VHH binders against D-aminoacyl-tRNA deacylase (GEK1). Designs and how they scored, part 7

Target 1, 317 residues: D-aminoacyl-tRNA deacylase (GEK1), of Arabidopsis thaliana (Mouse-ear cress) (q9zpq3)
Amino acid sequence: MVTLIVATTADPASINPAAALLAMPGWTAGPILPPDIKSFSNKQTRVIQHDRSIVKEDDLDLRWEEATGEVVDEVIFLSRHTAVSNRPALTVHPIGVLHLKDGESPPQGGKPGWAALPSTRIGPWFRLLKKMAEAHGLVPEFEITLEATHHGPITNKPTMFLEIGSTEEYWKRQDAAQVMALLMWEGLGLGGSEEVGKWKSETGKRKVLLGIGGGHYAPRHMDIALKDDIWVGHLLSGYSLPMEDPTQTKTTPGENYIGGNWRQSIKAAFEATKASFPGGEILAHLDHKSFKGWQKKAITEFLAEESINVGKPNDFT

## First folded at step 1 (VHH)

Design b04 (framework vhh_3k1k_2)
Fold by ESMFold2-Fast, scan of step 1:
Structure b04 (fold): chain B 317 residues (1-317), chain A 124 residues (1-124)
Amino acid sequence: as target 1 above (317 residues)
Amino acid sequence: QVQLVESGGALVQPGGSLRLSCAASGFTFSSYDMRWYRQAPGKEREWVAGISGSGGSTSYEDSVKGRFTISRDDARNTVYLQMNSLKPEDTAVYYCATEYSLFDTPWSNYMDVWGQGTQVTVSS
């Protein structure tokens, strides 16, 4: 089994961390994926060097398996982060397109209603990234943060995005690229240390965060993710939980039915999280201040109906 | 532009007091919850205190309850953290934070805003 790291020359926030990683010892030239995707090998890690936007490069794991016969265990994508705030950030996030409805075209890849298997490494690597960024003098200039589940590409393997943001000047920062390379180097144990964030059958503490509600940067969920031994699954921002006010919708007036794809979003995120963490104790954490009373009631009732356990911050121990 | 700027961090003796300030700009301050977080070297970030927008309701992490007081001055777009009976364990970088909705609805994309932090060191 191998870990694929996907980089693209089209994105400095992608190719620069990859180049910094490849400058470390132990790399050899790997197979070329048709027609011209270069790869590099180090132990059980494979770096793929693409030349176009990766958020629409679906099934790279399947293409690797078909070309090489190697089984892909996980995919890590290196990418830029863009924010209207223009604030510099180093981010980690799961992927999926739960905010779009059937028939809507996803501008950044994926497909409506889909959530990828979240990488088991998200929580552990978020904590490690924060320590490394602090040690290398990037904090407080760079915000170290999670992002809620969003965009593609489509893959059937556990996956995460590692990003440098949020403007062209920050995408090109070599100190940020070096920290991301060090995160991958230490996280994957390429220097001979133990890998970080690998889910094993004997994992002692097995609480997995499923975030429900809140902003794109998941601030209230992030406080839980910063706790030792907590694992992180999907994080559903409010934009992935469209709930139609029953007093204002085209549904029958006075009914208790709440339209929107919020139920499908929660269920898809939960099932994907469960699949990545076999035997894990998945606790849904609600960002309660993001919801009106009728929304909190509906979400809590749905979670109970689906047998999804709810946790408060102090339950994550 | 949405900005949070912390100030007031200093070196203080155990048992001392310090007041942190967070100046907010670029958004309708009174409409948003404001929070303080802290992070000690080699430790995870932890939530310290929160104050609601408009209503002024407050909440605290158990270890600081009774020692720290969060308050806000909406006319000055500032949130404060009054820290009393400081302990060496309170040594950390303190961050001000808010969640800013780009479209001013709970179902829109959000932009989280964090300040750059202010260092508090409690030692003799």
Scores: ipSAE 0.000, ipTM 0.133, lowest interface PAE 12.2, mean pLDDT 84

Design b05 (framework vhh_7yz9_2)
Fold by ESMFold2-Fast, scan of step 1:
Structure b05 (fold): chain B 317 residues (1-317), chain A 122 residues (1-122)
Amino acid sequence: as target 1 above (317 residues)
Amino acid sequence: QWQLVESGGGLVQAGGSLRLSCTASGFTFSSYAMGWYRQTAGNEREWVAFISSGGSTTYADSVKGRFTISRDNAKNTVYLQMNSLKPEDTAVYYCAAVPSGYWLDTSSYDYWGQGTPVTVSS
């Protein structure tokens, strides 16, 4: 089983962390993934480099398996991050396109209504990234943050994105690239240490955060994710939970229906999270500050109907 | 079907004001961040202002203190109040519906208005 790290030469925030990682000991040239994707091997880790959009090259995990015969255990993508704030950031996030309706075009890859299997490493590596960024003098210049579930590409194995943002100046920062390389080096145990964030049947504290609501940077969910021993699944921002005011939406006389794809989004995120954390205790954390009373009531009732357990921050211990 | 309709553009003297409006239909407006972009002939579209679904605002340095973005979710409308207009603000202004926190690479956006021209005379 291998960990597949994906980089693109089109993005300095992708190629520079990959180059820094490949400059560390133990790498050898690997097979070409057809038609032209270079690869490098170190223990059970494989780095592949293409030249296309990182969010639109689908099924690289299955394509690797078909080309090499190796089973892919997980996929880690190296990418730039852009933000309206233009603030420098180092980010970790799960992927999926739950905000789009069937028939809408996915401008940033993926497919409508889809949530990837979230990497089990998201929570543990978010904590490790914060520690490493602090140790290497990137804080407070760089915000160290989670992002809610968004964009592609389509993958079939547990997936996460590691990003440097949020402008061209910051995408090219070599100190940020080095910290991302160190995160991968230590996190994957390439220097001989124990791997960080691997899910096993004997995993001790097994509480898994499913985030519901809040902004793109999941600020209230991040407070939980910073706690030791907490695992992180999908994080649904408000844009993935479109809820139509029932007083303005009348499809059937007398119906108290709340339109929008919010139920489908929650269910897809929950099922994908459950699949990545077999035997885990999945607790939905609702960011109450992002919702109106009628939205909170509807979401809470739906979670109860689906037997999805709800946790307050103090329940994550 | 998505629709974004801009209005309020036109001709104005330097130092004057205009208010642009962008009305959305066919989607849950309140769940999206909304942005304004502008484009001059021969140049790429540049970002001007954004407002999150929660009402937080950010502005390009060239317009800070002069432009104000706001939204009215009951009317499915985003506004750009442009004060102290300068000749260099002359451009076609575009409204965009942006899923909050998605990559802001404008080449990947599928959700744009048709644009409204603004001309500021000296």
Scores: ipSAE 0.000, ipTM 0.168, lowest interface PAE 15.3, mean pLDDT 85

Design b06 (framework vhh_7zox_3)
Fold by ESMFold2-Fast, scan of step 1:
Structure b06 (fold): chain B 317 residues (1-317), chain A 123 residues (1-123)
Amino acid sequence: as target 1 above (317 residues)
Amino acid sequence: DVQLVESGGGLVQPGGSLRLSCVASGFTFSSYGMGWVRQAPGKGLEWVSDIYSGGSTGYADSVKGRFAISRDNAKNTLYLQMNRLKPEDTAVYYCARSLDYSFEGLTWYFDLAGQGTQVTVSS
């Protein structure tokens, strides 16, 4: 079983953390993924060095398995982050395209209505990243944050993105690249330490956050993710939960039917989260400030119908 | 501030070709991904194509094989070569700087700073 780290030479926020990681001890040249994608090997970790945009490179995990015969356990992507705010940030997020309808073209890869299996490492590595960034003098200049589920590529194994943002100045920051490399080095136990964020079925019931509502940076879900021993699945921002106001729609199926793909989004995110955390206790947390009364009522009723437990912040400890 | 100035639109007959240009200013053009987004009459925004700083490209299925995106970093200019145009390609075409996220919800992945250029495909 291998951890596949995907970097691209087209993106300084990707290539620089990868280069910093590869400068650490124990790397050897690995198999070439057709047509000519170089790889490097260290224990059970594989770094592939692509030369194109990775958000549209579907099924890299299956392509690796076909080419090498190795089973991929998880995929970690290294990428830039851009934001209208231009704020410097180091981010961690799950991927999926739940905000688009069938037939709409996804600008940054994936497939409408799809959510990847979220990496089990998201919560533990988010906490570790915050500690490392603080220890290396990046805070408060860099915000250390989660991002809600968004973009591709399509993957078949637990996946997360590690990003440096938000402008060309920050994408090239070598101190940020070093911290990301250190996160991967220590997180994967490459220096001989214990791995961080490995899901073990034998540990008993552990609480897994399914975030519902809120902004892109999931501020209220992030407060829960900062608690020790909390694991993080998908985080659905408001843009992934389109709900049609029943007073503004003339739909025939009852006065309480609320249109939009919000039910499908919740179900897809829940099933993907459940699949990544076998035996885990999945609790849905609703961002209090994100919903009107009718929306909160509809979501809560749907969650009950689907047997998805709802947790308040205090229930996550 | 970010400025994007689109040009090259106009009236063209089905099967014809048209080349759009976008001149960028206010940021380091060569460091950003760029793209084209269009809005047909009475429809929402549709992603058409993008090109990353390293030159890798993506295309919507509706235009794949007919459109070609390119960039000239020395001139801070983005291009869209549109071939074998169809009536359904009729739209206002916007040049955009690529984003990971947009807070405004209408353009999740693109910063639209220009007024667009109208492309009309009709006999």
Scores: ipSAE 0.012, ipTM 0.404, lowest interface PAE 8.0, mean pLDDT 87

Design b07 (framework vhh_gocatamig_d2)
Fold by ESMFold2-Fast, scan of step 1:
Structure b07 (fold): chain B 317 residues (1-317), chain A 123 residues (1-123)
Amino acid sequence: as target 1 above (317 residues)
Amino acid sequence: EVQLVESGGGLVQPGGSLTLSCAASGFTFSDYYLAWYRQAPGKKRELVAGIYSGGSTVYMDSVKGRFTISRDNAKNSVYLQMNSLRAEDTAVYYCAAEILSGYWPDTSDFDYWGQGTLVTVSS
């Protein structure tokens, strides 16, 4: 089983961390993934390098399996992060397109209503990244943050994005690229250390965060993710939880139905998270600051109906 | 320099139509969620319509069927076509951009806002 790392030459925030990683010892040239994707091998890790959009090259995991016969265990993408705030940031996030409805075409890849299996490494690697960025003098210049579930590409195995942002100046930062390479090197145990963030059947502390509500950078969920031994699944920002105000909806008399695809988003995120963490204790954490009373009540009732346990920050230990 | 510049506002009679435009610069437009908000005298700013990078749309209930939001990624522009205008549509209309931020009608958190364009619906 292999870990597939994906980089694109079109993006300095992608190719520079990949190049830094490949400059470390133990790499050999691997097979070409058709039609023209270069690969490099080190132990159970494979780096592939294409020249297209990072968010639109679908099914690279299945394409690798078909071409090589190797089973892909997980996919890690290297990418730029953009924000109109222009804040420099190093980010980690799961992917999915839960803000779009069936039949809509996503310009940033993925499939409407879909959530990838989230990488088991998100929580552990977020903590490791923060530690490494601090050790290498990137903090406080670079904000080290999670991002809510968003964009593609379509994958079939546990997936995470590692990003450098937020502007062209920061995408080209070699010190940031080196820290991302060190994160992958240590995280995957390529230097002989123990891998970080691998989910095992015997994993002792098994609390898994499912984030519900809040902004794109998941600030209150992030406080939980910083706790030792906490694992992170999907993080649903408010844009993935559209809820129509029942006082404004034109419904059949006597019906108290809250429209919007918020139920479908929660269910998809929960099922994908559950699939990545077999045997895990999944706790939904609501960002209460983001919700009105009627929204909070509806979400809590739906979670109970779906047998999704709710946790307060103190329940994550 | 990030900029959002609204245009197309003005005085129109009830039942009339206006098209608002928002021209964006300084960022990769196709990656962003764009929205139109409005603020009527004495009221809080509220979401009118939003459009995701993929073209999915959101509308305030009182404008559904009357207003249409659209985007042109080649021109870095977002538009709001307003038909069957009512006196209660009178407001300053703002263009907003955010990378996949929430679009709750009352709790949107956006990175950047335009300066606004006034729409007055009056005889």
Scores: ipSAE 0.000, ipTM 0.165, lowest interface PAE 12.9, mean pLDDT 85

Design b08 (framework vhh_7yz9_2)
Fold by ESMFold2-Fast, scan of step 1:
Structure b08 (fold): chain B 317 residues (1-317), chain A 123 residues (1-123)
Amino acid sequence: as target 1 above (317 residues)
Amino acid sequence: QWQLVESGGGLVQAGGSLRLSCTASGFTFDDYAMGWYRQTAGNEREWVAFITYGGSTTYADSVKGRFTISRDNAKNTVYLQMNSLKPEDTAVYYCAADSFLYTGPWSESYDYWGQGTPVTVSS
């Protein structure tokens, strides 16, 4: 059972948190992952370092298993975050490309219609990150936030991204890099503490958030994710739920069919979430402010057909 | 061949209104999020407003309450209704389409851009 942490030398927001983590005790040089990827080992954690795009190096988990014989439990990517607002931010998110149809080229890796298994650590580590950032004086300068499911690379094991944003000035911030390293150090129990966010058969509180709708920063889903003991799966922003207005489409007269890949997106996100949280109680939370009445009706009916339970904020306890 | 064609720009007095339109062709419009950006000479493009395929909208703080973005998928068109215009709104306005689908205010990754339409707010 191995946790892969992936860094790229092409990105200061990636390599600087990795370097800060590697400066902590217990690291040794590991094997080269073909063709030329360096690795470092500490307990059940492996840091791998390449020099290419973080979102386009596919199947690093399977490639690690093939090269070493070790079973990969999860993948954590270190990356920059970019925002047109140029606001500094520390972010956590699941990955997938549910907003594209088959035949479309994904500009930031992955493949159309695909959702990675979400890391079980997303919710617990988001809460821990917020606490650590506050304790280390990064708040309010840095916004601490979730992001909805987006981009690649293709992975086969539970996956999360940890990001520093939003501009070159902030990507190079050493205090942010140190907080990210501390998050990984404490979260993975590398200093001997209990790991944070590991899903176990004996887990006492097992409610898992599946976010439906809302903006990229998932603000209303994020309020739920801040609650103690809540786990987080996929978060589908409105851009992953394209719904064609039945009154505007070239539908047969009398039919009320709602086109777009929204059903496929929900089903893929639900199945991936379920696979990461065996035995979990998955509750879909709809960001009602992002939907018209006909959209809410259609989504709610589809969730019922698929036996996906819907939860209001107060149901997450 | 893809195309985004903006229209509706021009001269307007402070306090006035303009409606910009952007018509798309050559790609599946309904699958794309649409945004409006603006640029003044010598400056980088500034995000203004964004609309997802589902119709969710987001606005830059400088235009909240004054500008409204909307889309008409039957016409492959996105609109920007600009009210209570200020001299500071003077810029070239660009329409953009993004298959990644979330460009304002949290990311910049647009696949297609229009050529821009100038807006001048007097005095």
Scores: ipSAE 0.000, ipTM 0.189, lowest interface PAE 12.7, mean pLDDT 85

Design b09 (framework vhh_surovatamig_d1)
Fold by ESMFold2-Fast, scan of step 1:
Structure b09 (fold): chain B 317 residues (1-317), chain A 124 residues (1-124)
Amino acid sequence: as target 1 above (317 residues)
Amino acid sequence: EVQLVESGGGLVQPGGSLRLSCAASGFTFSSYWMSWVRQAPGKGLEWVATINQDGSEKDYVDSVKGRFTISRDNAKKSLYLQMNSLRAEDTAVYYCARDFPYSLGTEYNYFDYRGQGTLVTVSS
């Protein structure tokens, strides 16, 4: 199992956690990823240092496989985060572009209607990150949060983003960079401990959260993700669920047809989540505060048609 | 209330130039990555160009690279798109877009707000 960690020198919130990780013991120089991207190796972990924005750097996993002959099992991206509140935050999120229709160009990388395989580590590492941030005195200054599925790049293996936000001052915080490095160090078992967040065929507790609706920080889904032994797949914010109000539609096929790409978004997120968690019990959780009655009814009926099970918070155990 | 107001569109001959402007209000303009997106007749939205908070980083869709230049003036809360060597294929409604606030910090972010648009028609 090779874990590919992607950092870029263009982003202090990316390169500083990578540098802190590489300052820990056991690293050696690795192969150059063409054209001249440096890499470092430690056990089954590989860190690559890019020099530009990473959200358009598609297929880094396949490029690594082509260049080295190693099979990549997962990708972790290190990146900055920005929020309108300018509040400091440490975040974890899956990637995908589900708010755009076919034919629309994605400014954020990826492609319309696409969702990456979500990293199996998202839920377990979110919980670990919160504990580590608390232990190192970053809370309550830094908010520790999930983010809904958004942006690229296109990847072919389970993927997650780890971010430091939300302003230039916070992107450069060395204590935040150290906590992110410690998260990767402990999470990947580089110091000899058991890895955190590996999905195995005999994983005992197998409930996987598929979040539907809510704001970008997924506050009501996050309450579920904080429960021990819960795994996290895709999280669809309202911007990924465009639903056309049937009272405002012109003549359409079917009396109560609800337009928009919301069905495709749910299906893509579900299939990607299912692929990352073979044998998992995927439960869709609807953020009911985010939906009007007609939206909730339509989503619930579609989930039933697609045989996607719905769970309330108490069903996640 | 967030407002983005585009201007500067019009009819131009192939090979000509236009400069689009966007006036922003209702938010801290200097804290956001900003983008231009366009929609050609009968087509979907296409991202055109993005600029970071201080203007030090810029990116463009391949079809306009070398012809279009994005810029901003944070003191005036304005975004610009200089369009040179215009082609018939550039005919579209151009929208000023504020990148999604929770994913800023990269060259490419989701849009959480778009203006009303300004029409650019490239025709002889």
Scores: ipSAE 0.011, ipTM 0.215, lowest interface PAE 9.4, mean pLDDT 85

Design c01 (framework vhh_gocatamig_d2)
Fold by ESMFold2-Fast, scan of step 1:
Structure c01 (fold): chain B 317 residues (1-317), chain A 123 residues (1-123)
Amino acid sequence: as target 1 above (317 residues)
Amino acid sequence: EVQLVESGGGLVQPGGSLTLSCAASGFTFSSYALAWYRQAPGKKRELVAGITSGGSTVYMDSVKGRFTISRDNAKNSVYLQMNSLRAEDTAVYYCAARKYGSLWYTQSAYDYWGQGTLVTVSS
């Protein structure tokens, strides 16, 4: 089984971490993934480089399997991050498009109502990234943060994005690229150390965070993700939880039916998270500050009906 | 004996109309909420439309303005009028009943289910 790392030459925040990783020992040229995607091999890791949009080149995992006969275990994407704040950041996030309505075109790839299998490495690598960024003098200049589930591309195996942001100046930072390369090098055990963040049958502590609500940077969920031994699945920002005010619907007062696709979003995120963490104890954490009373009540009741356990921060131990 | 029996499904051209009926027996129909769910091949069942014991209605966003749910307590029946049908409406449609007279979003909250009726929208 191989780990597939995807980079695009169109993005310095993508190609520079890839180049830094490839400058480390043990890489050899691999096969061309048709029609023109270059690859490089090191142990069970494969780096592929294309020149197209990172969020729209779908099914690279299945395309790799078809072309090579190798089974893909996971996909890691290298990408730029943009933010209106223009603050420098290093980010980790799962992917999916749960905010779009039926028939809407996904401008950032993926498909409406879809959530990828989240990489098991998200939580462990977020913590490792924070330690490495601190050790290499990037903090506090770079904010080290999670991002909520968003955009594509479509994948079929556990997936995560690693990003450098937020402006052209920061996308080109070589020290940030080196830290991302070191994260992948150590995280994948390419230097001979134990891999970080593999989900194993013998995994002793198995609490998996499913984040519900909050802003794009998941600040309250991130506090939980910083705890040792906590795994991270999907993180649903408010934009993925559209809830129609029940005073505007044709329902009887007190009925527990609130319009919008929020139930579908929670269910899709939960099922994808469960699939990535077999035997895991999935706990939903609600960012209560992002919800009105009627929203919190409806979400909590829905979680109970779906047998999705709710956890407060202290329950993540 | 409790049963829900769907009828009215069939093959229809895009832009056409169908009316689905669900006939209920064996329980006090007027106190129950009724819902129409659908399931396309390879997909999970989803709530299409619902009507409470009091007559309040809810609809899935993609069918609002095209579908109308109604009930007739004297005939123990619930109906789904489907207009401007699209290829993506192709599915098996199920009638479901809930004892407490209110609608719920999860399938497990419904006490009784019909066997389904197939709707195919194709040219």
Scores: ipSAE 0.000, ipTM 0.127, lowest interface PAE 21.7, mean pLDDT 87

Design c02 (framework vhh_7yz9_2)
Fold by ESMFold2-Fast, scan of step 1:
Structure c02 (fold): chain B 317 residues (1-317), chain A 122 residues (1-122)
Amino acid sequence: as target 1 above (317 residues)
Amino acid sequence: QWQLVESGGGLVQAGGSLRLSCTASGRTFSSYAMGWYRQTAGNEREWVAFISSGGSTTYADSVKGRFTISRDNAKNTVYLQMNSLKPEDTAVYYCAKGRYTYSPHLNQYDYWGQGTPVTVSS
């Protein structure tokens, strides 16, 4: 099975980690993915380099399969992170566009209502990244954090983003690029070590986090993700859970209907998470500080209706 | 790359049952939503049922309670169990592969089978 790593020359936070990885031993030139995407091969890993937007070049996994005949197991994207705070950060996140309604434009790729399969590696690699960043002297300068599910590109296989942020100064940091390369090198077992974060059917009965609510950096879900042996699926920030105040809607008296696409967002995220972790125990964790009482009640009732189990932090063991 | 082959259609009397199967020749079948659509002569293709990659199902009002969609990821197969068939169910039934794990819209289906005819006699 093949891991596809995607880099773009348009972004130093993308191409520099790719270059650092490719400077390690065992790489050979691979086929051109039409029309012009060059590739490099090492064992079951393939690095492809394009020059377009990292969030809008859709279906690279299927395009690779069509061109080469190889089955793609997963896609890892290398990208810059931007934040209005300008704080330096190394981030890991799943992708999807659950915050947009049907008919709204997806400014950063994907499609409204879509959630990619989350990479099984997100939780394990987040923990590994934190240890590597600490060992290489990047902490506390760089914040090591998860991000909630957001943006594209459209993919069909388990997907995650690895990012360096948040400004041009930090996107070009070679020490950060080297740590990201080491994460991929060790995580994929390219040096002969055991792969990190690979899901096997016999891994079943392990806890998988589905995060509901909270800010973009998922701080309360992140505390759970730092626990050993916890796996991470989708993380739905409050912006992906639009809930219309029933007192402000013109609903029929006696109907307790809460509008907004929040049910669809939860369902899409749950199904994608379930598909990535066959046999896993998926527990939804609500960031209660993010919701009013009526929102918490509606969400927990919906989770019960959908047979989605809810876990408190102590249930993730 | 992807091929979808439907089977199980045929002639059945009103009140009878048929089980349609769709076998997919493609990669990572379990990662995609699958759907069933039907079409009668002179009409647009009509959605019948879909199943997400995780197994969640939805049904058109006209078939809800009578039809059941299911999948077997080990066999790369999606099924449509049709019970209490009515003459109005007469159509060519198409299997479709969605582009995503959850594909609720027609335009999110990228591969289609050839169709299998179902005729329900009164």
Scores: ipSAE 0.000, ipTM 0.217, lowest interface PAE 18.0, mean pLDDT 86

